# VHH binders against Probable tetraacyldisaccharide 4'-kinase, mitochondrial (LPXK), part 21

Target 1, 363 residues: Probable tetraacyldisaccharide 4'-kinase, mitochondrial (LPXK), of Arabidopsis thaliana (Mouse-ear cress) (q8lea0)
Amino acid sequence: IASSLYGVALQIRRSLYRYSLLQKHRLPVPVISVGNLSWGGNGKTPMVEYISQFLVDSGLTPLILTRGYAGGDEVKMLERHLRGGPVKIGVGANRAATAALFLDKYGCVDSSSLRSFFDLHERAQVWTISEKIGCIILDDGMQHWSLSRDLEIVMLNGLNPWGNGHLMPHGPLREPLLALERADVAVVHHVDLITKQSLRDIENMIQGFKKSIPIFYSKMVPKYLFDVKNARSHVALEALRCASVLCVSAIGSADAFVKSIEMTGAHYVDRLDFSDHHLFEAEDVETMSRRAKGLEHKSNCKPIIVVTEKDYDRDPEILKCLDSYTVLVLCSELQITPILETDVDSFNYTLMKALAAKFYVSS
Below, E stands for the ipSAE of ESMFold2; O stands for the ipSAE of OpenDDE; V2 stands for 0.75 times the mean of E and O plus 0.25 times the DockQ between their complexes.

## First folded at step 7 (VHH; framework vhh_7d4b_2)

Design u03 (from s18 with S50V; at its last look DockQ between E and O 0.53; V2 from the best seeds 0.51)
Fold by ESMFold2, look of step 7:
Structure u03 (fold): chain B 363 residues (1-363), chain A 124 residues (1-124)
Amino acid sequence: as target 1 above (363 residues)
Amino acid sequence: QVQLVESGGGVVQPGRSLRLSCAASGFTFSSYAMGWYRQAPGKQRELVAVISSGGSTINYADSVKGRFTISRDNSKNTMYLQMNSLKPEDTAVYYCARVQVYETSGKYEVFDYWGQGTQVTVSS
């Protein structure tokens, strides 16, 4: 009885012992941390996905490590987006232990192979290295770990970077400022939804704490929709043009979502906002139906109900109960927005240079 | 120190139900995914069900889908396994286990702590 359990426990302890010693200082692969200064809407999870795809396209296999906080809807979204590809997504409360166990399970790319990889990319040559883990991405890695990070990216929500401005004049929010002081790169998210003055104020505040920090900019770009009854469906954004649309969301950035729908050219746009992270229930479905019927009478056509990916991934099945209406999920992706001398190419170069520094002094 | 204590096992007739409980202590229960494993005489340990730390993601072995329900109450530090429509093939020692690591694909999982187990016997 106990013999097979004892054998598994011994293998676990052996793996933890080997990788625990390595984790006090550094891991044999580059480690990127993506953290945030605020709760919700800061672009953290879309940035993890962007970096993951960029690394895959560059020939490295990333391991994403997450704790699966707050009901796990962001983990579900990452898994849905990255399914079928080489990216590994590991969930565990202790990220150092999780890293060690995944490196033991799947192997990691040799340091010499990583040096060769970064040397080839410096010369603008491309090659694909092993299926083994070549980079680790810490999703929400702002906690201080014994684990060394080669690059710390901090996401700021451009719409609400510090929560409450009144707290700022009387003293800074302590945790957001500590995160920024440790950051290697700052990214202002939702840059397309704020005024130029607000952006300038954010930039000045960041540079007031860390003058040399590179600042990049990002936004969410709607790409397509899918029907909740067929997740493989692909509906063009043009389907919303001249339509009556009911926007339903339980997210921290509902205004950004609604504005995205308004930009499609919809004829009527109404909204039904729930509190952030709200789990839809049968009563909510009835409320959605009643609101949609109201729109139907106003527009003399049947409205389309649109939800966010996060709301869908929380419970994909509950939304299928809206049999009387088409329910579509808006799929968006993070894009690095060019502002002055910054763009996708400079962001990607900064990323690669920071990772290469683990092995070489890069150009 | 981590402790996992199973209860609720027993002898039942086929088609009946049992509810297993796992009382957890010595760690922040709400931060960990949890699982049930079983081991029948002469067989290797078999995964029965896994539940995420918040309870939103649940996976079942094919052999128990539709009959067993895993749940948790984070306020009581307790995990449950409701076993309905029991078959003689369900006869095993059932173990509560803490998930240290899992891969979202379902291809890899590691448990770091196990309970003593509780016997479930289904006899006609």
Scores: ipSAE 0.478, ipTM 0.723, lowest interface PAE 1.4, mean pLDDT 81
Fold by OpenDDE, look of step 7:
Structure u03 (fold): chain B 363 residues (1-363), chain A 124 residues (1-124)
Amino acid sequence: as target 1 above (363 residues)
Amino acid sequence: QVQLVESGGGVVQPGRSLRLSCAASGFTFSSYAMGWYRQAPGKQRELVAVISSGGSTINYADSVKGRFTISRDNSKNTMYLQMNSLKPEDTAVYYCARVQVYETSGKYEVFDYWGQGTQVTVSS
């Protein structure tokens, strides 16, 4: 009943916007929406980070807009990864209002300059980055209809793209599958963790809803570590080489996490898995310590405890209670994976083309 | 209608503690960042502390760092400010505010609703 009500409400809201009964705000800069169909693990936030960095490298200052609810762990990750750079991250319940306020405060790149930017970019010429906002990225923007979007990206979890086919709360879907019709680009995440057959099935499903939609592929790649006692620290992955490692996680993809640690060249790898989204308690810390001690005995060396960023951001302080061990947080980034005729360049091209269209269609 | 009601203010001696509360109603409390600001007589309003909707992000003014603690209980629609080691300079009217927008860097914050305020006086 609750799922039905949610679906109806969603449909009504969408209809109101679709038929212009509710006004969509058009912004003076391109707007990219990154969304997902299902809850969790879809790579949405990592994609937002990727796009932000791409834009910065291209010469545009992006503004990321997020609602900031649900614990804020993803926001912390973004902030940490983008800290010190030109990317602005705005948090507000109303994204349209948030956008307006940020544009008012920081200014925006004018339309003529944006046209010039896209022209130069196409010619592979250098553009000097402006402090003014050149693009807006909506994190989890698929459900926010108040803003007009120039590009709609839908992230799909390759491990569970469709869930049980039901909307929340009966299923993990936040949007019906029909929502794929609104997408301009689909990205299958965790492509390295699924079979070729599974991938084909996903592609077929996507194409069944939207035949001409570009499909890209992504995965998470370990980048570096930091010490829980110093979140600003930077520890190279090589630090785990020949080390004994206890992998501790409360995430849905624990196997992928462990595999990533194994690939660092760790000599001994043990794991302690908690349920997805589990909040660590004092008892859990004791369990971690006991497990680490056991590993120490087996490996004859003091192990390093490694956790995920998601785990860290849920409660950074509790991990500091493991004072007898080095506790590191694994930081990963999204990578566009080349499959068939798609790669990072074609993805980037698709992004830029979509953004440029805003300025050439109206002129 | 959005309502914010502060309580817990009073007169205390330097070095003492007070705990302020802000009861929120009329909106989904758990969806909004909240904050405290204060205004001393003859001075401009200044931000004291801000807490994100989930409580994971907290910012303090430099003048209160280490002494004040902001927290929230979303189940009770209440935000708190624990003020320890109070100083005469902390004397002000303290206001609860709903954050409409904030930047994660802490450089930008916009409040759209505020309470009537509660007086905090620190004097020997």
Scores: ipSAE 0.531, ipTM 0.776, lowest interface PAE 0.5, mean pLDDT 89
ESMFold2 (binder alone), look of step 7: mean pLDDT 81; pTM 0.813

Design u04 (from s18 with A33L; at its last look DockQ between E and O 0.53; V2 from the best seeds 0.52)
Fold by OpenDDE, look of step 7:
Structure u04 (fold): chain B 363 residues (1-363), chain A 124 residues (1-124)
Amino acid sequence: as target 1 above (363 residues)
Amino acid sequence: QVQLVESGGGVVQPGRSLRLSCAASGFTFSSYLMGWYRQAPGKQRELVASISSGGSTINYADSVKGRFTISRDNSKNTMYLQMNSLKPEDTAVYYCARVQVYETSGKYEVFDYWGQGTQVTVSS
């Protein structure tokens, strides 16, 4: 009953915007929405980070808009990864209002300049980046209808793209599958963790809803580590080479995490798995210590404890209680994975084309 | 309805301490970044301190760093400002505020709701 009510509410809201009973705000800069159909592990925030960096590299300053209060962990990660760069991250419940305030404060690239930018980009010419906002990226924007979008990206978790097919609270779906019709681009995340058959099934399902939708593929790749005692530190993955490592995690994809550690060339790898989203307590720290001690005896070397960014961001302080051990946080980034005729270049091209369309069609 | 009620203000001598409290109601307190503003006579309202929803991110005005401490108790829907080593320059009406929008860098914060304020007077 609750799921039905939620669905009805979504439909009503959608209808109100569809029939222009509620006005969608159009912004003077391109707007990219990154959303998902289900809760958890879909790669939205990593995709937002990727797109942001791509835009910066291309010469546009992006503004990321996030609600921030419901997903504090993801915002922390994003902020940490983009710290010191030109990317702005705005947090507010009303994304339209947030956008307006940021545009007022920092300014925006004018339409003529944006047209020039896209023209130059097509010619592979260098564009000088402006401090003014050139693009807005909505993190978890699929459910936020108040802003007009120039590009709608839907992230799908390859491990569980559809859940049980039911909306919350009965299922993990935040949007009905029909919402795929609103998507301009679909990205199957964790493609490295699924079978070819599974991937084909997902593709078929997507295409069943929207035949012409471009489908891309992504995965998480370890990039570096940092010490829990210094979140600004940068430790190369090679630091784990020939080391004894205790993998500690409270995430749904613990196997993938452990595998990533094994691939670093660690000599001994042990693991301590907690339930997904488990908040570490003092007793857990003791358990970690005991496990680490055990590994020390087996490997005859002091192990390094490695946790995920999600684990770290939930409670950074509790991890510092492991004062007898080096505790590192594994940082990963999203990578577009080449499959069939798709790759990072085609993905980027698709993004740029969609953004450019705003200025060529409206003129 | 969103309500913010400040308390703890008063008249103190320089070097003394005060503790301000802000009781919040009408919204999910634990979901919002909160802050303290002050307005001195003849001056513009200025940010004193802000604290993230979980308390992990704190910002202070340079003028109060090392002297003031902002904190919150989400279980009580209350935010605090411990003011130590008070100076005459700290004399102002202090306002509790809810943050509507903020930049993660801390460089930009917009508040949407304010309390009525509490007077803090530092005089010999």
Scores: ipSAE 0.554, ipTM 0.791, lowest interface PAE 0.5, mean pLDDT 89
Fold by ESMFold2, look of step 7:
Structure u04 (fold): chain B 363 residues (1-363), chain A 124 residues (1-124)
Amino acid sequence: as target 1 above (363 residues)
Amino acid sequence: QVQLVESGGGVVQPGRSLRLSCAASGFTFSSYLMGWYRQAPGKQRELVASISSGGSTINYADSVKGRFTISRDNSKNTMYLQMNSLKPEDTAVYYCARVQVYETSGKYEVFDYWGQGTQVTVSS
């Protein structure tokens, strides 16, 4: 009976703790949120990586908070890219509880370090990087209400900015589009893959919700490939020139991926699209083999199978089962694309200014 | 209510194998990283293995690497631990645990729910 009473007391304490966490929490470090209006292909995770590196270069240790999903590909890609530095990546279902636990474990930077970060003249002099957390980055596809944010960045997929639903330029206000009213910065991703008119339409829609919001632009820039059987390999993009390529992906922006491969100068490009986050199975490998064999017959050359980093990180071993074909992983980076007066410097300055204004006003 | 129920423990001779199972209920199993912990008499509870929600990220304690294999079946809400080449030092109560938070570096994990445990005894 004493064990039973102890169990009941723990249950009651957990319920009270959960209620406390449902209230908005203000954290002692800046909190940046990177989110989106629709699922898939909007550059959210690459932007989280960009911001984390910017913070490291400025002398602050970031904590990236993300929620795991079946496959775990975004978390694994972030970890693989960031493992050489001080960035901490925390995974948990409850952002507020996760933040609290990491701050308890590692501590937070002192006020002087935060002041130096916001003072651009001092931040260029990084002597040491503390293991203490200096900024939290929320990597999620959903708006999260339990933590106060000091900066909210909304990523939009330029190819499909309003999701797979209808574009509603002057219709009744849709609930997801109201998230733009909360945004401090909007970024239109994949701008290199849309027309100028499409971009203008997106800008007008954004400004219809929040006229004063700064709008920036980004794209993914292919850099190199590596062989799934040797992740340390480095294959130049030129290896795809005049090749037959089968693009295989389970991502939200399969069109953007295929377009990137087409722009390498490949002779034949075929595609095999799976739903976002699809975990490849043995049947899928057989389908890939059959499709590649078909392309081989049509092109009279053995095709190269190309996948995304997300697909690789989800299950590197399943892709190695394609013994008959070379399987390469396309590695890309997010780049802030200059359009008119927007560029990397203005983007970074706008982020710092907005973050400082909200953090110190709210603290 | 979150429930984690371990099974498959027992008494075996050194060099033999056991397979532990953890049946999960009361939460969305596929959304959580899970782990196996063990506690020998008079010792601290230690991590044996952990597995990500999708099953693709796995960590093992050095003492069991190469001998133990963790796996999960999200369609059955079940996690497994295949324990081969068992040694007397593997004798412990083995607990299934749900990870509340984890750091991808492996430096930090916090568990919020534990099973009742299943005894594994390796006796020469």
Scores: ipSAE 0.480, ipTM 0.700, lowest interface PAE 1.2, mean pLDDT 81
ESMFold2 (binder alone), look of step 7: mean pLDDT 80; pTM 0.793

Design u05 (from s18 with V110R; at its last look DockQ between E and O 0.73; V2 from the best seeds 0.44)
Fold by ESMFold2, look of step 7:
Structure u05 (fold): chain B 363 residues (1-363), chain A 124 residues (1-124)
Amino acid sequence: as target 1 above (363 residues)
Amino acid sequence: QVQLVESGGGVVQPGRSLRLSCAASGFTFSSYAMGWYRQAPGKQRELVASISSGGSTINYADSVKGRFTISRDNSKNTMYLQMNSLKPEDTAVYYCARVQVYETSGKYERFDYWGQGTQVTVSS
């Protein structure tokens, strides 16, 4: 019953915006919203990172805006991955106020410079990176209607795109599926982990709500590792070549994780699988140590223990208790996967075209 | 109405310890980063320590690193500052503050609500 009341509240707020009874805040720079219809790992944060890196490479300084949920310092992954670059990551409960304060602090790129940037980018010209903020990215922004946005990207988890089809708190959907009509772009994530038929079913459902919506596809690709005792460390995947590795995970796709490690050329690979979302405890650390010792005996080399970022983020400190062994975290990034005529170039073009439209006169 | 109430201040001898508490009400405490500031007589307010909403990101002023520990208990809507090895230069009014926004780099923070302060005096 609470889910239906939440749905009614959303409809009232939506109607108030439609009738211009609640004023949306407009910002002087392009605003990209990356969101999802339900809670869950649908590639939202990796997509925010992807867009941020693309904008930086193109010469614009992005500001990522996120809310600090209790126990949800998920921004730690973004900070790890974007460290050393010009990307600014702002945290605050009120997105509009946060945006205004950051724009006041750092300045923003003026409209004429942004127009020139988007014009030059379409001609593949090089820009220099500015400290001033040139674009804002709303992490989980689809439910935050108080800010005007220039591009709405909806991420869908290919493994579980719709949940049970009900709104919160009854189910994982945060807005009715009709909200896809507001999306400018849809992205099906984990496309490498689903069947072609499942993908077609997802595409048909999306197009049932908005026939002309561009649909893109993404997956996660392993790139490097870091040491649990130094999250700023960077270890190339090649370091696992000819090593003895114990894979430890509590994720739903443990086979894919282990296969990724086997492909590095490791000499011995053993695995210790826990149920998805399992929180490691002292007994588990003892089990990891015993399995590592057994592998050490078999291989005559001290093994490396490898975990996923998801397992690390749940409790970084428990993994440091493995003093006798090196414990590394496998880090992956989002990749746009080509299917038919879609690819990374067409995705990036769609991104830039949509943002450029902010500065054009419409009929 | 947002309220922040500090407690635990007092007069202590150098080298001793104090623990400050900040009781929060009128907002969702677990959604906000929090901080401690202090103001010595005739000086500007300065940051002492800050802590993220989940408790995972902590910053300290150089002058207190290794001596002070900030923590929070989101179930009790309370933030703490454990102050060890106190020095006369730690004498100040200590304020609890709610972070309005922060940058993950640590280069920018802004506070929107402040407590009334609690006096800490370190002298022989």
Scores: ipSAE 0.440, ipTM 0.703, lowest interface PAE 1.6, mean pLDDT 81
Fold by OpenDDE, look of step 7:
Structure u05 (fold): chain B 363 residues (1-363), chain A 124 residues (1-124)
Amino acid sequence: as target 1 above (363 residues)
Amino acid sequence: QVQLVESGGGVVQPGRSLRLSCAASGFTFSSYAMGWYRQAPGKQRELVASISSGGSTINYADSVKGRFTISRDNSKNTMYLQMNSLKPEDTAVYYCARVQVYETSGKYERFDYWGQGTQVTVSS
């Protein structure tokens, strides 16, 4: 019953915007929305990061807008990864209002300049980046209807793209599958963790809702580590080479995490798995210590404890209680994976084309 | 309705400590960043400190760094300001505020709701 009510509410809201009963705010710069259909592990925030970096590399300063609900784990990750760069991150429940404030503060690239940018980009010419906002990225924007979007990207978790097919709270879906009709691009995340058959099934499902939708593929790739005592540190993955490692995680994809550690060339790898989203307590720290000690005995070397970014961001202080051991956090990034005729270049092209369309069609 | 109620203000001698509390109601407290402002007589309202929804991001005005500590208990819908080593210059009405918008990498914050304020007077 609650799920039904939630669905009805979504439909009503959508209808109000669709029929222009509620006005969508148009911004002077392109707007990219990154959303998902279900909760958890869909790669939404990593995609936002990827797009942000792509835009920066292309010469546009992006503004990321996020609602910042509950603990902001995702925001923390973004902030950490994008720290020191030109990317702006605005947090506020009202994305339109937030956007307006940031545009007022930093300014925006004018339409003429943006047209020039896209023309130059097409010719592979160099564009000088400006402090002015050139593009807005909505993190978790699929449910935010107040802003007009130039590109709607839907992230799908390849491990569980559809859940049980039910909306919250009965199921994990935040949007009905029909919401795929609103998407301009679909991205199947964790493609490295699913079978070819599963992938085909997902593709067929997507195409059943929207036949012409471009489908891309992504995965998470380890990039570096940092010490829990210094979140600004950068430790190369090679630091784990020939080391004894205790993998500690409270995530749904612990196997993938452990595999990534094994791939670094670690000599001994042990694991301690907690329930997904488990908050570490003092007793857990003791358990970690005991397990690490055991590994030390077996490997005859002091092990490194490695946790995920999600684990770290939940409670960074409790991990510092492991004073007797080096505790590192594995940082990963999203990578567009080449499958069939798709690759990172085609993905980037699709993005740029969508952004450019705002200025060639509407002007 | 959003309500913010400050408490803990008073008159103290220089070097002493006070602890302010802000009780929040009418909204999901844990979903919002919060902050403290103060306004001294004849001066403009100024930011004292802010804290993100989860408490991981904290900002202080330079004038209070090392002396004041902002914290929150989401289970109690309460934000706190521990003020140590108080100075006469800290005399002001202190306001609790809900953050409407903030920038993660900067000090840009906008607030949408305010409490009625609590008077803090530091005098010998």
Scores: ipSAE 0.246, ipTM 0.631, lowest interface PAE 1.0, mean pLDDT 88
ESMFold2 (binder alone), look of step 7: mean pLDDT 82; pTM 0.828

